# Designs tried in a protein design chat: VHH binders against c4kar8. Part 19

Target 1, 263 residues: c4kar8
Amino acid sequence: MAELSTPSPASPAPLDGGRGDELEKFTLRGARQILQLLQDLITHRGLITAHTGGGHSFMTAVLKVDEERGRVVLDPSPDPQANRRALAAPRLTCVTQLDGIRIQFPLVGLGEGQDKGRPALFAPLPAEMLRLQRREFYRLQVPLAHELSCLLKAEDLARKPVEVSARVIDIGAGGVAVVVPTGAAEFVIGGTLPACRLALPDGEPIELDLEVRNLNRQTQRNGTEQLRVGLRFAALPRAADTRIQRYIFKTERALNAKARGGL
Below, E stands for the ipSAE of ESMFold2; O stands for the ipSAE of OpenDDE; V2 stands for 0.75 times the mean of E and O plus 0.25 times the DockQ between their complexes.

## First folded at step 1 (VHH)

Design p42 (framework vhh_7pa5_2; at its last look DockQ between E and O 0.64; V2 from the best seeds 0.00; counts 0 for: pae E 3.1 > 2, grease 24.5 > 24.2)
Fold by OpenDDE, second read of step 2:
Structure p42 (fold): chain B 263 residues (1-263), chain A 125 residues (1-125)
Amino acid sequence: as target 1 above (263 residues)
Amino acid sequence: QVQLVESGGGMVQPGGSLRLSCAASGFTFSNYYMSWVRRAPGKGPEWVSTIYSDSSYTSYADSVKGRFTISRDNAKNTLYLQMNSLKPEDTALYYCAKEGDTLSEFSDTPYFDYWGQGTQVTVSS
C-alpha cells in the first residue's frame, strides 16, 4: 500500500514582490504603522482573503489587535476544513483593501482558540504589510505560448536608431518587462522610447511610449547573456489600457482554471 | 481607485424580500467576476454568490440557493442581489466583492481583493 504522500499543501505564494526595489516604498515595517493599519481594518470592517496554499483560501476579518500579547485575532472560516488548512499552513498570505488601496501581509504561527467565548484564530502580528495603491505594480508572468512581443525603438551604441523586437516576459497595468539580446540596443534608465508597439494576441499592436525603469543583465545557464528591461507605460491611451487589463485578467483566469485541472 | 458601494439593505420580516445593489467604479467592471459575501454576527465571512463577467454563469451557496439571485448590469457598472424568502439566518452585513488578481506568478487561487463598506440586512419578526 504505497502511502500516497498527500502532497504537502504548497505554501502560499509569496507576496507579489513585483520589482523588489519598487515594493520597498510601499512596505510598512514599523510596529506602530502596522498596528494602526490593522486597527483601521477593524474600524472599516475590512474583509480579508487568507491564502493557505495549495490553491485554497478563505475569507476572514480582523476581530481585534492584542498589543499586549503581540497578536492579531481573526475570524475563523465557517468551513472547518478551511480552518484545518489554515492551521496546517506554515504561512498565510492575506489580501485586503482599505480606502481602495490593496493591502497584502503574511501571517505565520497561526493558532486556534477562543476570544470572549467565540472561536477565533490567532497569529503574531505581521512583520510587514504591503500597501499597493495602484494595480500597476502587479505583473502577470506571460505564458510562453502567448508569444507577446514589443517592438522597441531604441538607439545603438552609435546612437543610430534601431528597432528591437523584444519578448515580453511580464505585463501589468503600468508596464512590461522584456528580454532583449545583449548588444541589440543601448538603454538608459529614465530614458523614453517613443512610438513602440506592444503586440497582444487579441488584435493589432498597441502603439505606446515606454520609459526605461530597470535594467538587469542575466547570464543564462547556457552561458548566453540576456538583458531584461523593465519598461513603464509613459503614455497609454484609455483603449489600450482596457485591452491590456482585459488580457491580464483573461490570462489569469485561464491559468487558474488550468491549475485547478479544468483545462 | 477601486470603489464598491453597497445599498438596499434594511430590516425585513421573515419571508420578505430585499434587493441589494452595488455600484462599482475605478476598474473595468465588465471584465471581472463579482460576488456577494456576508458577515453575520458572531460568524466569519461567508460566500453567498458569484456571477461571471458576461453573466454566463452564476453560483450560489447552498444556504441561499433557490432564494437569492445574483445579476449585473455592465453598462451601469452595477451588481445586484435579489433576496427572496428571507430568514433570520440571513441577517448579516452584505458585501460586494471583486475578484482579485493573482498574488504572484505562483498563485493559482481565485480570491477577492476589494469589498465595499457593506449594507446591513436584518431579518427579524
Scores: ipSAE 0.438, ipTM 0.791, lowest interface PAE 1.1, mean pLDDT 85
Fold by ESMFold2, look of step 5:
Structure p42 (fold): chain B 263 residues (1-263), chain A 125 residues (1-125)
Amino acid sequence: as target 1 above (263 residues)
Amino acid sequence: QVQLVESGGGMVQPGGSLRLSCAASGFTFSNYYMSWVRRAPGKGPEWVSTIYSDSSYTSYADSVKGRFTISRDNAKNTLYLQMNSLKPEDTALYYCAKEGDTLSEFSDTPYFDYWGQGTQVTVSS
C-alpha cells in the first residue's frame, strides 16, 4: 500500500559505512547543541525523511522536545504500515535540511503513544547529530537524452549471477544512482557488486566495483514497480574519475546555459 | 534565495478535480527532482509524488496512484499536480518540495531541502 510509494531508501547505520572518523568533524554530541538544533527544526517546520531500512522511508516532523524526559516527539505516518516498520526498525535514520545545511541523526528505541491526546512517536534524544556543510560532493541528475546506463553484475535471490542493465539517474564524484525493475536482482545495503560497467558517452564503458548504499522503492504511473539503488564507487581509477568529472562538468554547464538562455 | 510558491488549491466536491501549480525560483529548476508532500489536519506529512528533472520517471504514493498526475514545465519553472477523483481524505495542505543535493558519499540518502508554504485542498460535500 503506501509502503510501495515511499520515495527514500534507507540504511540502518549510515555512520557505520567505514567512514565514521571522517564524519567526526561534522558531528554534534553536546546535549545543549542537540536540543537547540531539534528546536530549530520544530520552529522551521522541518520536513524529515525517516529511513527504516530495506528501501523504506516515511515523512515525519519533530512535534516537540521533552527535555525533562529526554525525548523527542515525532509525527506518526498516516500509513499504519510505515509506523509498524518504524517501530520494528533497530534504528531510524532521519534526514532533513536547515539553513542550507544537511541534518542527519539516528533515533533508537522508538515507541508509540499519545501527545496531548494525539498519536505520536517517541524516542530518546539522539546521542549525536550530523551537520554537513560540504558543497563539493555534488550529484548531477542525468538527462534522459544522455542514456547513461550501468551494467550491474549482481545476484538473484538464490545467489545466482544476473546482469541488469540499469539507467543512471544521477552521478557524482563518488557514485551513481540507478533504477531497475523491482525483483531484477537482490540488493543488500553494504553489499558489493564487482566488475560493473558504467557507460559514459565518451568511450568504452568503465569497469568498476560498486557498493550498495541505499534503496528506494517506486511505482510508476502505469503501475510498474522499480527500485532506485544508490551505489558508491569502490577504488575508482584516476582515468575513470577524470572521465566522470568531465561528464558532470560539461553536462551541468549545458543544462545551466539552457535554463539561463530563455528559449 | 530558493522560493517555491504553490497555488491552485480550493474547495471541491468528492469526485472533482483540481490542478495545483508550484512556481520555482532561485535555483536551476531543470536540474532537480521535485515532489509533492501533503499534511492532512491532525496528521503528519505524507509524500505524494516525485518527478525526475527531465520527466523521464514519476512515482506516486499508493493512496493517490491512478488519480493524481505529476508533471513539470522546465521552460516555465513550474511543477504541477493534476488531482482527479478527489476524496475527502485528500483534504490537506499540499507542499511543493525540492530534493536536496547529495553532499557526501558517506550519507547519500535522499531528502528534501526546500519546500513552500503550501496550498489548501478541501474536499467536502
Scores: ipSAE 0.391, ipTM 0.783, lowest interface PAE 3.1, mean pLDDT 81
Fold by ESMFold2-Fast, scan of step 1:
Structure p42 (fold): chain B 263 residues (1-263), chain A 125 residues (1-125)
Amino acid sequence: as target 1 above (263 residues)
Amino acid sequence: QVQLVESGGGMVQPGGSLRLSCAASGFTFSNYYMSWVRRAPGKGPEWVSTIYSDSSYTSYADSVKGRFTISRDNAKNTLYLQMNSLKPEDTALYYCAKEGDTLSEFSDTPYFDYWGQGTQVTVSS
């Protein structure tokens, strides 16, 4: 008797893998509410990023909600490889925004076909949708003038311990994104970087464990490549959370005042 | 309210060049990553390029890398796309898109919360 390995149910990614019980209050399960959100995405021509796993994703949009057949119809990717990955994936994680609200939902059982003679993807209507206000997912783009850095405890390509001072490019209540030179360290999605130090302007560095959530290659204007690393805060203490939120609030206010001509 | 207005599209021969512009208003432009997204008739949207809020980092779709250059002028709240060595497959409606307020993504394709009406680019021989 062999046991069939099935993948663990995916938490909403990339926003909140593993916070399932905390997300319950933001989860919509009413059929009418789900249909209304999907219709709003059609009305506003919402751009959706569909994650297929393994760091792969493609851009799509909802073309139609077929209530009689209980399915959603989506634009296929112009890239045939992305469509093949999507069709082979056990689950898609779809993420979009509508009027500053983050919307995330799973699609399972993706198929391909035609809608009015044009190629389309379709899946059963999601049984749940996650709807998050700005305060739950907001990230501040960090001004270069702030020189915000995070000292990462990682491994190099030879698996030796290395400390990398990474520039923080965005910060939110749940984590940071940093940039590092290509080859500075080896990062594994889902891996933990222990005892990293986040430097904020208003005090001593915050010592915290960071989980690697995502990796993106970035190109500088001179053609050199850097790696953008998305990092989630693990077990953030209240005092650290307060300092991070204070920094975000103060910086956003200052940038908004600057944009309004020094109001 | 947030508004993004694209311009600079038109018809051009293969090998030609066009520069697209996007005028942004209703938000603090210098705080946000900005992107170009395109959509050919009968096809889904395709991400083209992204630029960091202070221009220090850019990324491009493989199909346009080496031919297109994204840039921005934060003093003028304007995003640009310089398109060189244009090919027939570059024919599409080009949208200016503002990245949403979220933590870093799992892919090079960003999340958007606003985009413009688009400007049409047609590359014909």
Scores: ipSAE 0.201, ipTM 0.626, lowest interface PAE 4.6, mean pLDDT 81
ESMFold2 (binder alone), look of step 5: mean pLDDT 79; pTM 0.785
OpenDDE, look of step 5: ipSAE 0.254; ipTM 0.706

Design p43 (framework vhh_7pa5_2)
Fold by ESMFold2-Fast, scan of step 1:
Structure p43 (fold): chain B 263 residues (1-263), chain A 126 residues (1-126)
Amino acid sequence: as target 1 above (263 residues)
Amino acid sequence: QVQLVESGGGMVQPGGSLRLSCAASGFTFSNYYMSWVRRAPGKGPEWVSTIYSDSSYTSYADSVKGRFTISRDNAKNTLYLQMNSLKPEDTALYYCARTEITVDSSGDTEYTFDYWGQGTQVTVSS
C-alpha cells in the first residue's frame, strides 16, 4: 500500500466544483433522464470509477436500478478495504465514459447488502448527473512519431535546479502529461515549474509555467520504470493557447483522416 | 459496433503461464489506450493493467507487477496479456477494455472505460 495515493491512469479525477456555472448546462436533473442514463450504463456494461476521497477510488458497475425503492445497486470492490472506505465516505463521486461522453454523478448514503444472494452496494438515486461531450474535456494522445517534448525546469532531491527533457504523452487545452525517467527530478503535487518549454511542430518552443497535478509510476515494456507527471498550464498566454489548440485540432484531424484512408 | 473478443483462458496449475488475446473491431484500435480488467467469482471488477496506444508505457496493479506483461499489435488490432507465475488468487474472468482519454477541469489526464468484451475464464488450481 502507498501512503499517499495518486490517481492511477485508470482512475479518473472528479471535475472541479469551481466550474459550477459552466457545468450547469451539462447537468441532468430530470428523474426520467437520470433513470434512462443509468439504464444505458447497465446496457453498455459501463465500468465506473468511484472516488471515495483522499485520493482513493475503486472500480464498480451499475448492476440494476430499483425504481420503486429509488436506489441504484453497485458491484462491490474485490478489495475489502476499498468497500470499507466507500461505506465510511460521506459521498462517492462516480465517473465513467459512454461512447466518448463523460458521465459523472454523486452517490450519498451508501449501504451494503445482497442482490440475488451476492454482495452488493446500494445508494439512493442521484439527484443530478453530469453528461459532457468528449470535446469539452478532450485530451489528444500524442503520436510517438511527433517526438513532442517539454523541457522541464525542476529541482533535484537536494533542491538544486535541473532541466529535464520529458516526452509529452497527452495534451489538452488545460495541460499535458509527460513521462520522466525515475529519479531525474523531484515533483511535488501543487508545485509550480516556471518557464518550461513545450516544443510543438511549426514554430518556436512555447514558454509555460506548469503546475504539478498528479504523479504515477509506469513500467515500460523492457521493465524500466518511468514517472508519469500530469501538468496544468498556469498563466497560459492567448497566443500559446491558440497554438496548442491548433496542434490538437490538426493532429486529431490527421489521425481521423488516416483511419478513414485505411479503408 | 465496437467489439472486443477475449481468448486464451483455461485451466493451469499454480506457477504456470497463460497468454490472453483480445481481438478488437469497430474502432481505430491504434488510437486508444487498452486495459485488462478481471472479475473473480463473487467479487467486483479489479483493474489489472493498461498500455498506451503506441506501447511506450504500461501500468500494472500491485498484485500482478513482475508476473504479468501487457502488450499489443496495432497491425493485427490485438491486445495481449502474458501471465506468468500464476496463483490461485488470479482465478477470474478476464476482460479486455477500451480506455478513453479525457481531461478534467484541473488539466489532469483522466482514463475511463467504455467498452469491454464477454471475458475469458482463467482458473488456477492444482
Scores: ipSAE 0.013, ipTM 0.469, lowest interface PAE 7.2, mean pLDDT 80

Design p44 (framework vhh_7pa5_2)
Fold by ESMFold2-Fast, scan of step 1:
Formats: C-alpha cells, sequence, structure tokens
Structure p44 (fold): chain B 263 residues (1-263), chain A 126 residues (1-126)
C-alpha cells in the first residue's frame, strides 16, 4: 500500500480522500494539455484499445480532434458487432501507449456518423486523461523509520564539488525522489550526478549515476524549506537492480500485510 | 510494453467454479506481488486477493475467504484465481494488477474507468 501525500493546509483533508488521490498526480485536466496529448496520439498514429466493459474491447485510433465542436473523431472497428457494443456502452475506457508512457482516458456519449464520407465514431473531449510513466507504477513511499539516504555528488552555485546526504522519500524501478535543504547544491533538470551512493538497509551502498528529472520546493511543518528532487537511474547494473527491487518488495509486503492481511 | 491480459471468466450457476488467469508481459513478473480486483455492476470496486512474488504471503477479502484461492506460476508469468462456491454477489468484471498498481487500480475504477488490463467478466446466475 503506497503512502498518500498530505493535502495542502489551505484545503481540508477530503472526507473520502483515498479515492483517486494517488492518481491525481498522473491526471491531466488542463484543456490545452488534453488537446496536445490527443494531437500527439494522432501524430504518432497510436493504436488505442477501447474497452466497452464486460471483457469486450476493440482497436481504434483518434482520426482528428474537433476543437470547435469539442469532440474527438475515432476510427470504427471493422467488426460491426464491436461498434454496436461500443455505442451501447455507458462509457469507453481508452488505453494506449506513447513513447513508453501509458495513457488512459474515458469517452462518454459515443455516437456514430460519417467524417469526409467515411464511417466514424464521435465523442466529447475527455475532461481528464491519465498519463502514467512506467517508473510511477512501482513507486514505494519510503517509511520514515527506514532512514533511507542517498549521498549525492553535485556542485554548489559556484560550481564547486559538494556532497549532500539526501533523505529518500520514494523509490521505484526507475529512480528515487529525495529531499535536500534549499541551497545545499545546484540541480539542473537533465543534468547528471555521477557516482552517487544509495544506502539500503542490508549491504553496502549502491554506486550509481542519477539524472535530475524534476525539482519541487517544499515547506515543512516546522517552517523549514526543502527541495524535492526527482532522480532517474542512469545505467543500472543487474545486481543493483535486484537489490533495489528486493527492498521495494519486502517493504511493500510488510505495509500491505499490515493494511490488508494484518492489523 | 507492460501488458496484463485477464481470461477465464464466463457464466456459471450458483455453487459453481471458475479459474481466472492473468498473463503478464513486459516486466519481471517474479519480482512483483500480484492482486485481483473486481467491480460489480452498480457497486464500487473491491480488492479480492493478493499474492507476493515468492508465494510466501497471500491475503483475501473477507467476502471470498475460504472460497477463492490465489496462486501464481512464475515460470509462465501467469497469475491465477480459483473461485469455488460462487455466489450471485461474485458477479463482476475481474482485473489483475502488479505491485502498487493494485491500489491505483482501485482508485481509478472508483472513477468509472477500466485500468491496466481489460478484465474478465464473471456472471453468476441461475
Amino acid sequence: as target 1 above (263 residues)
Amino acid sequence: QVQLVESGGGMVQPGGSLRLSCAASGFTFSNYYMSWVRRAPGKGPEWVSTIYSDSSYTSYADSVKGRFTISRDNAKNTLYLQMNSLKPEDTALYYCAAGSDAEELLKWLESGFDYWGQGTQVTVSS
């Protein structure tokens, strides 16, 4: 069971806040972001599996986005029965992949007609799209009690070498997120931190190269400012990969047993 | 790349049995715990069962304890759910998920979406 982020102090904790909160960070709701993603699917000719429920699905593709009418135009199935199921369904769940990123979105109010004299399916633009990178699926929130750390080899603002011991707050198959004091080092998105050392509870630190993927400023409850840094594993040796996965699964196992099979 | 394909559902009478399968590809199956989740018509999604990577731990929802058995074959990258003594209340679309995806799947299904795999339909009626 993954740990959920604490809501902003300006907002009350949702009464039933477990539902969808974890997926919120992967959900696109901006109209321009949704339009851009749909256009990317058109440009890359991405095949979409449209699930109609009840174990039924068909292959489709976005043919075009009609911004003026606020709708998408989809390629119908060559199977007339699949199209009839789709039209009868209360919703379609569309699943596709773009450059290794899993994309899912709903379509409601499916209709049929013609586009430029060819059969087509139409639906209103989705209000949200889920965009899941592979690494996010396997992200474990690190228990505070584990005191997991990563020694980062970076540069300060004057480009002098510095070593920063960063607390690991989450870990997955593709990387870690760490927190560092604001101003401890300079981080540049896309930059590489060579020969960093990830300390796991059992065994010697793992030496690896990390790429900076994202940066986020965070204010703690005590008023202290920290920088959250998302780091991707560069070349990862099989032995290191095995140890990281073992840590993740042992920890998930303990947390899942407590939440679902234990107290 | 990462793919989960559920199968083995069907129509069965109360008291009957079904065996569901989930074929995994695109990741190292033997490294991940696996779960079954279901969504019944007109009801919210429900976690059904979990099995860890080495089968050392299994857990079940109270509604299915003693009737369902989760298992896996790491050599075949396949997850199973043996369902015995089926009841009309077991009628649902069944999904499999790897690792923490099971928790995300539950939240996604609450939003009315199918997630990760296409699911396999189980209908229990007389």
Scores: ipSAE 0.000, ipTM 0.173, lowest interface PAE 15.3, mean pLDDT 76

Design p45 (framework vhh_7pa5_2)
Fold by ESMFold2-Fast, scan of step 1:
Structure p45 (fold): chain B 263 residues (1-263), chain A 125 residues (1-125)
Amino acid sequence: as target 1 above (263 residues)
Amino acid sequence: QVQLVESGGGMVQPGGSLRLSCAASGFTFSNYYMSWVRRAPGKGPEWVSTIYSDSSYTSYADSVKGRFTISRDNAKNTLYLQMNSLKPEDTALYYCATDSLEGTWSDEPTAFDIWGQGTQVTVSS
């Protein structure tokens, strides 16, 4: 018997493989649906986190879909080491988001070459894509203009208490994903960070306990390394939950209105 | 047994009003965000409106803002959409759906399965 628990979201970390049968309802396998979804990612210039294994990932994007050759063309990392890890990996797990809906797909058989004289990565079209529409996995990509931050109470590499102001990159009903410089603090999966402070645009910072759910070293498009930390809300008071949900809904609606050319 | 049953659709003239209802059963309705989604003939699904679980926040598509009002009655497990100043462009099959869904190990991933059969709204002279 498995432990009875509500799944915790951990964007942009890949979903648990033990849930494969449960996720079948959200899996797209039709060639036309896969092509349409990939085209939507191109149209929206969606950023993709590609996981190469071993807790490593890099930022990429779909540059185009080559239907005649049955492959996708991806933007390579500016970090040569990240590209070497990707090419050596038996599988990439690509995680992205479109209108708050989590999208995840595998790429197998990655190669390198050039597209119109520029370096590119190539892979066969994925046979499946996951499109997950569950509240616990819904993540709002936080606009940079909002300057959302979370003050984390953690320990440094010498086990001394440290406070780190981390940028919030996404937020959902179950938690946040934050970015910290590599080496700024030490995190342990399953560890609790007590009395952290989440700053939303409306009102005083929310004081809450956060549980570390995942860690991923990411090479940015500009070549710098940073640590992405997925954090679960350990216990959220009703008033704090309401404020977070209100922020998510208002921001999502504003972004959707802007995308549609609204005022 | 998760079930959503939409009702209240019909034929109405431009400028008219209709009130749609969605009766929910088989899950804890008060824990879920609820949405109205519509599908016009020959078009894909269009999101119309969402309401938070406790009614503290609502949102609307630009095409219906100021004309439609979403509400819910958690004691009756019912979602509503009040539609005023109806236009021919509002002609569609209207569906009750969750915009977001919380689950446990005991819950099937049912976001798609809790879409109802829909209720037809036709706006014509």
Scores: ipSAE 0.000, ipTM 0.157, lowest interface PAE 14.8, mean pLDDT 77

Design p46 (framework vhh_7pa5_2)
Fold by ESMFold2-Fast, scan of step 1:
Structure p46 (fold): chain B 263 residues (1-263), chain A 125 residues (1-125)
Amino acid sequence: as target 1 above (263 residues)
Amino acid sequence: QVQLVESGGGMVQPGGSLRLSCAASGFTFSNYYMSWVRRAPGKGPEWVSTIYSDSSYTSYADSVKGRFTISRDNAKNTLYLQMNSLKPEDTALYYCARGDETFSLGSDEPSMDVWGQGTQVTVSS
């Protein structure tokens, strides 16, 4: 054998890392339920963002469900480069919304084909789909004045431990998005950052394990580069969950009051 | 309660202009970057343009650069797309979309988590 492939970073667990059944309530695994949900996406012509890895994504939609062959057919991107990245990817993570419910599912084994003589992408039916209620989907944009931070315990390129204080940009029941300076640490999608510390305005920092979900490099108008990291709460203690939700609720109410009061 | 409602579409001749609007409700509009996405008959969805929450940065698909201008009015919770020098290839259903928490500008299409029902733009002679 002349060619070695680099192994993909450890795949997220079937429920996207961690245990505790939080996502299990929202996971569809029945073939009939999956087929019906995909058909609903066709009927509503839902827009799907398909993530191909490395921060790359493209816009698609479900064209057809081929129940007999156990396949889903997708619109290819108008960008041939995006289609090549998708075909080379070990998996796609597809994200969409239906009636205010976030829908997320993996596709593995993507191939090219034709649909009525037009180019199309196809993949085996997903084994599972997430249907997240609106409350799980909701993200509070954190006011800059709150100076919310999370101390991340990560590794550098040489696998040496580093601690990075990251500014929290948004927060929800399931996780946070943070920004870090480019090069401050290495992050791998699906990797776990143990014993990180989330500093809320009230009380002691919350110690929690975070799973890396998303990585996006952002360039500001002034040319400054930042890495935005999406982080999932792997296993959140009840007391910590209560404090986070209280912060979100109080902050949202305050922001709504300011908007109505003309502040 | 989170809603995006597009308007301003219609039929125009090649070389014409249209201004699309998107009214946002049910969320703090000024905290999100916003995008326009279009879907032409027989084609997949195509990202068109993005604007940051404070208008400090805008980005456009190569197919529309120099012809389209994205803008927003945070006081009115409204997103706009000014379309000039329209071509038959611009015929599509145009969607207003709210940005996802993870985002890459330039070479990558931004992630979106909410979009409207769309407004139809038809360019024909």
Scores: ipSAE 0.006, ipTM 0.383, lowest interface PAE 9.8, mean pLDDT 78

Design p47 (framework vhh_7pa5_2)
Fold by ESMFold2-Fast, scan of step 1:
Structure p47 (fold): chain B 263 residues (1-263), chain A 125 residues (1-125)
Amino acid sequence: as target 1 above (263 residues)
Amino acid sequence: QVQLVESGGGMVQPGGSLRLSCAASGFTFSNYYMSWVRRAPGKGPEWVSTIYSDSSYTSYADSVKGRFTISRDNAKNTLYLQMNSLKPEDTALYYCAAESDLGTWESSPDEYDYWGQGTQVTVSS
């Protein structure tokens, strides 16, 4: 009897809590729109990553939309442990791509059974789906020669204010990814870092508020650990957006010229 | 240090073929699903193709179906895109991208784990 066993934490639901207000402009709630989008995922054979919580996920696909019964049919994982985690999770967060558009939706009440004699997972139709333009997800890998940095205003392990100069490894319209040495500061997903300063070439640093979106621990080739932090631009001013877009565009053009062997 | 390096781009005539490669290092390549994304001058990025970590599933944008084939070699940590019957509208900078939640928090809607620097494909007569 495993009475003392703790279940895996529930998967984060990005449409819940503090994410709701920001993402409302990209959220589909109409039943016909949801049905059409799910059908488009079937037609385009979209791969879906289903997050079950605690850093666990599995690859699936929509096999069928049962409009009359109000449910979706999903391809089960070949890993029985992944399927058990999914069935035990109070909520799945599904992430996929369709024709350059990122799509995200929650599934609640997952069950298992058979569809036409084959194993399948079933869930009620989602009440909402996120549909974001691919431009929001594009990330330019920052050339090391640019030495792009962001001064983060964060907290240390004792919750005392600390300033950390972090190296920017990628940048896009929606945010940046930075590398921070382990122990330099503490980050929590959904936390806001106010008045950070992004140093771009050809101008003064840009002051902006950043929200922590993800954390990834990486072991370097020399054995040292670094923390990769994904940061979203909160309320990005137009002037800042223009400067960031110019940097991305100019850098892409320079990389294109180099790749073609041009001037 | 995570690195994705694309290669194999170049100039070809319409109807021609190119094979793109993406060499990955600094992460466990076989645990990530991989994608190709392209960006034409003056346009936003367009997703092209995705392949599952073990090659069991692939998907393609409608604009490239039947012409492009995505594949991977996990022993070599390399992703490929075979492009046939190339059209002028395929002209773009092509990037490889990796996504996974292994050992980390779940991916955010506007975040990718890793991107490469891109390789230029130009289709013209």
Scores: ipSAE 0.000, ipTM 0.110, lowest interface PAE 15.5, mean pLDDT 75

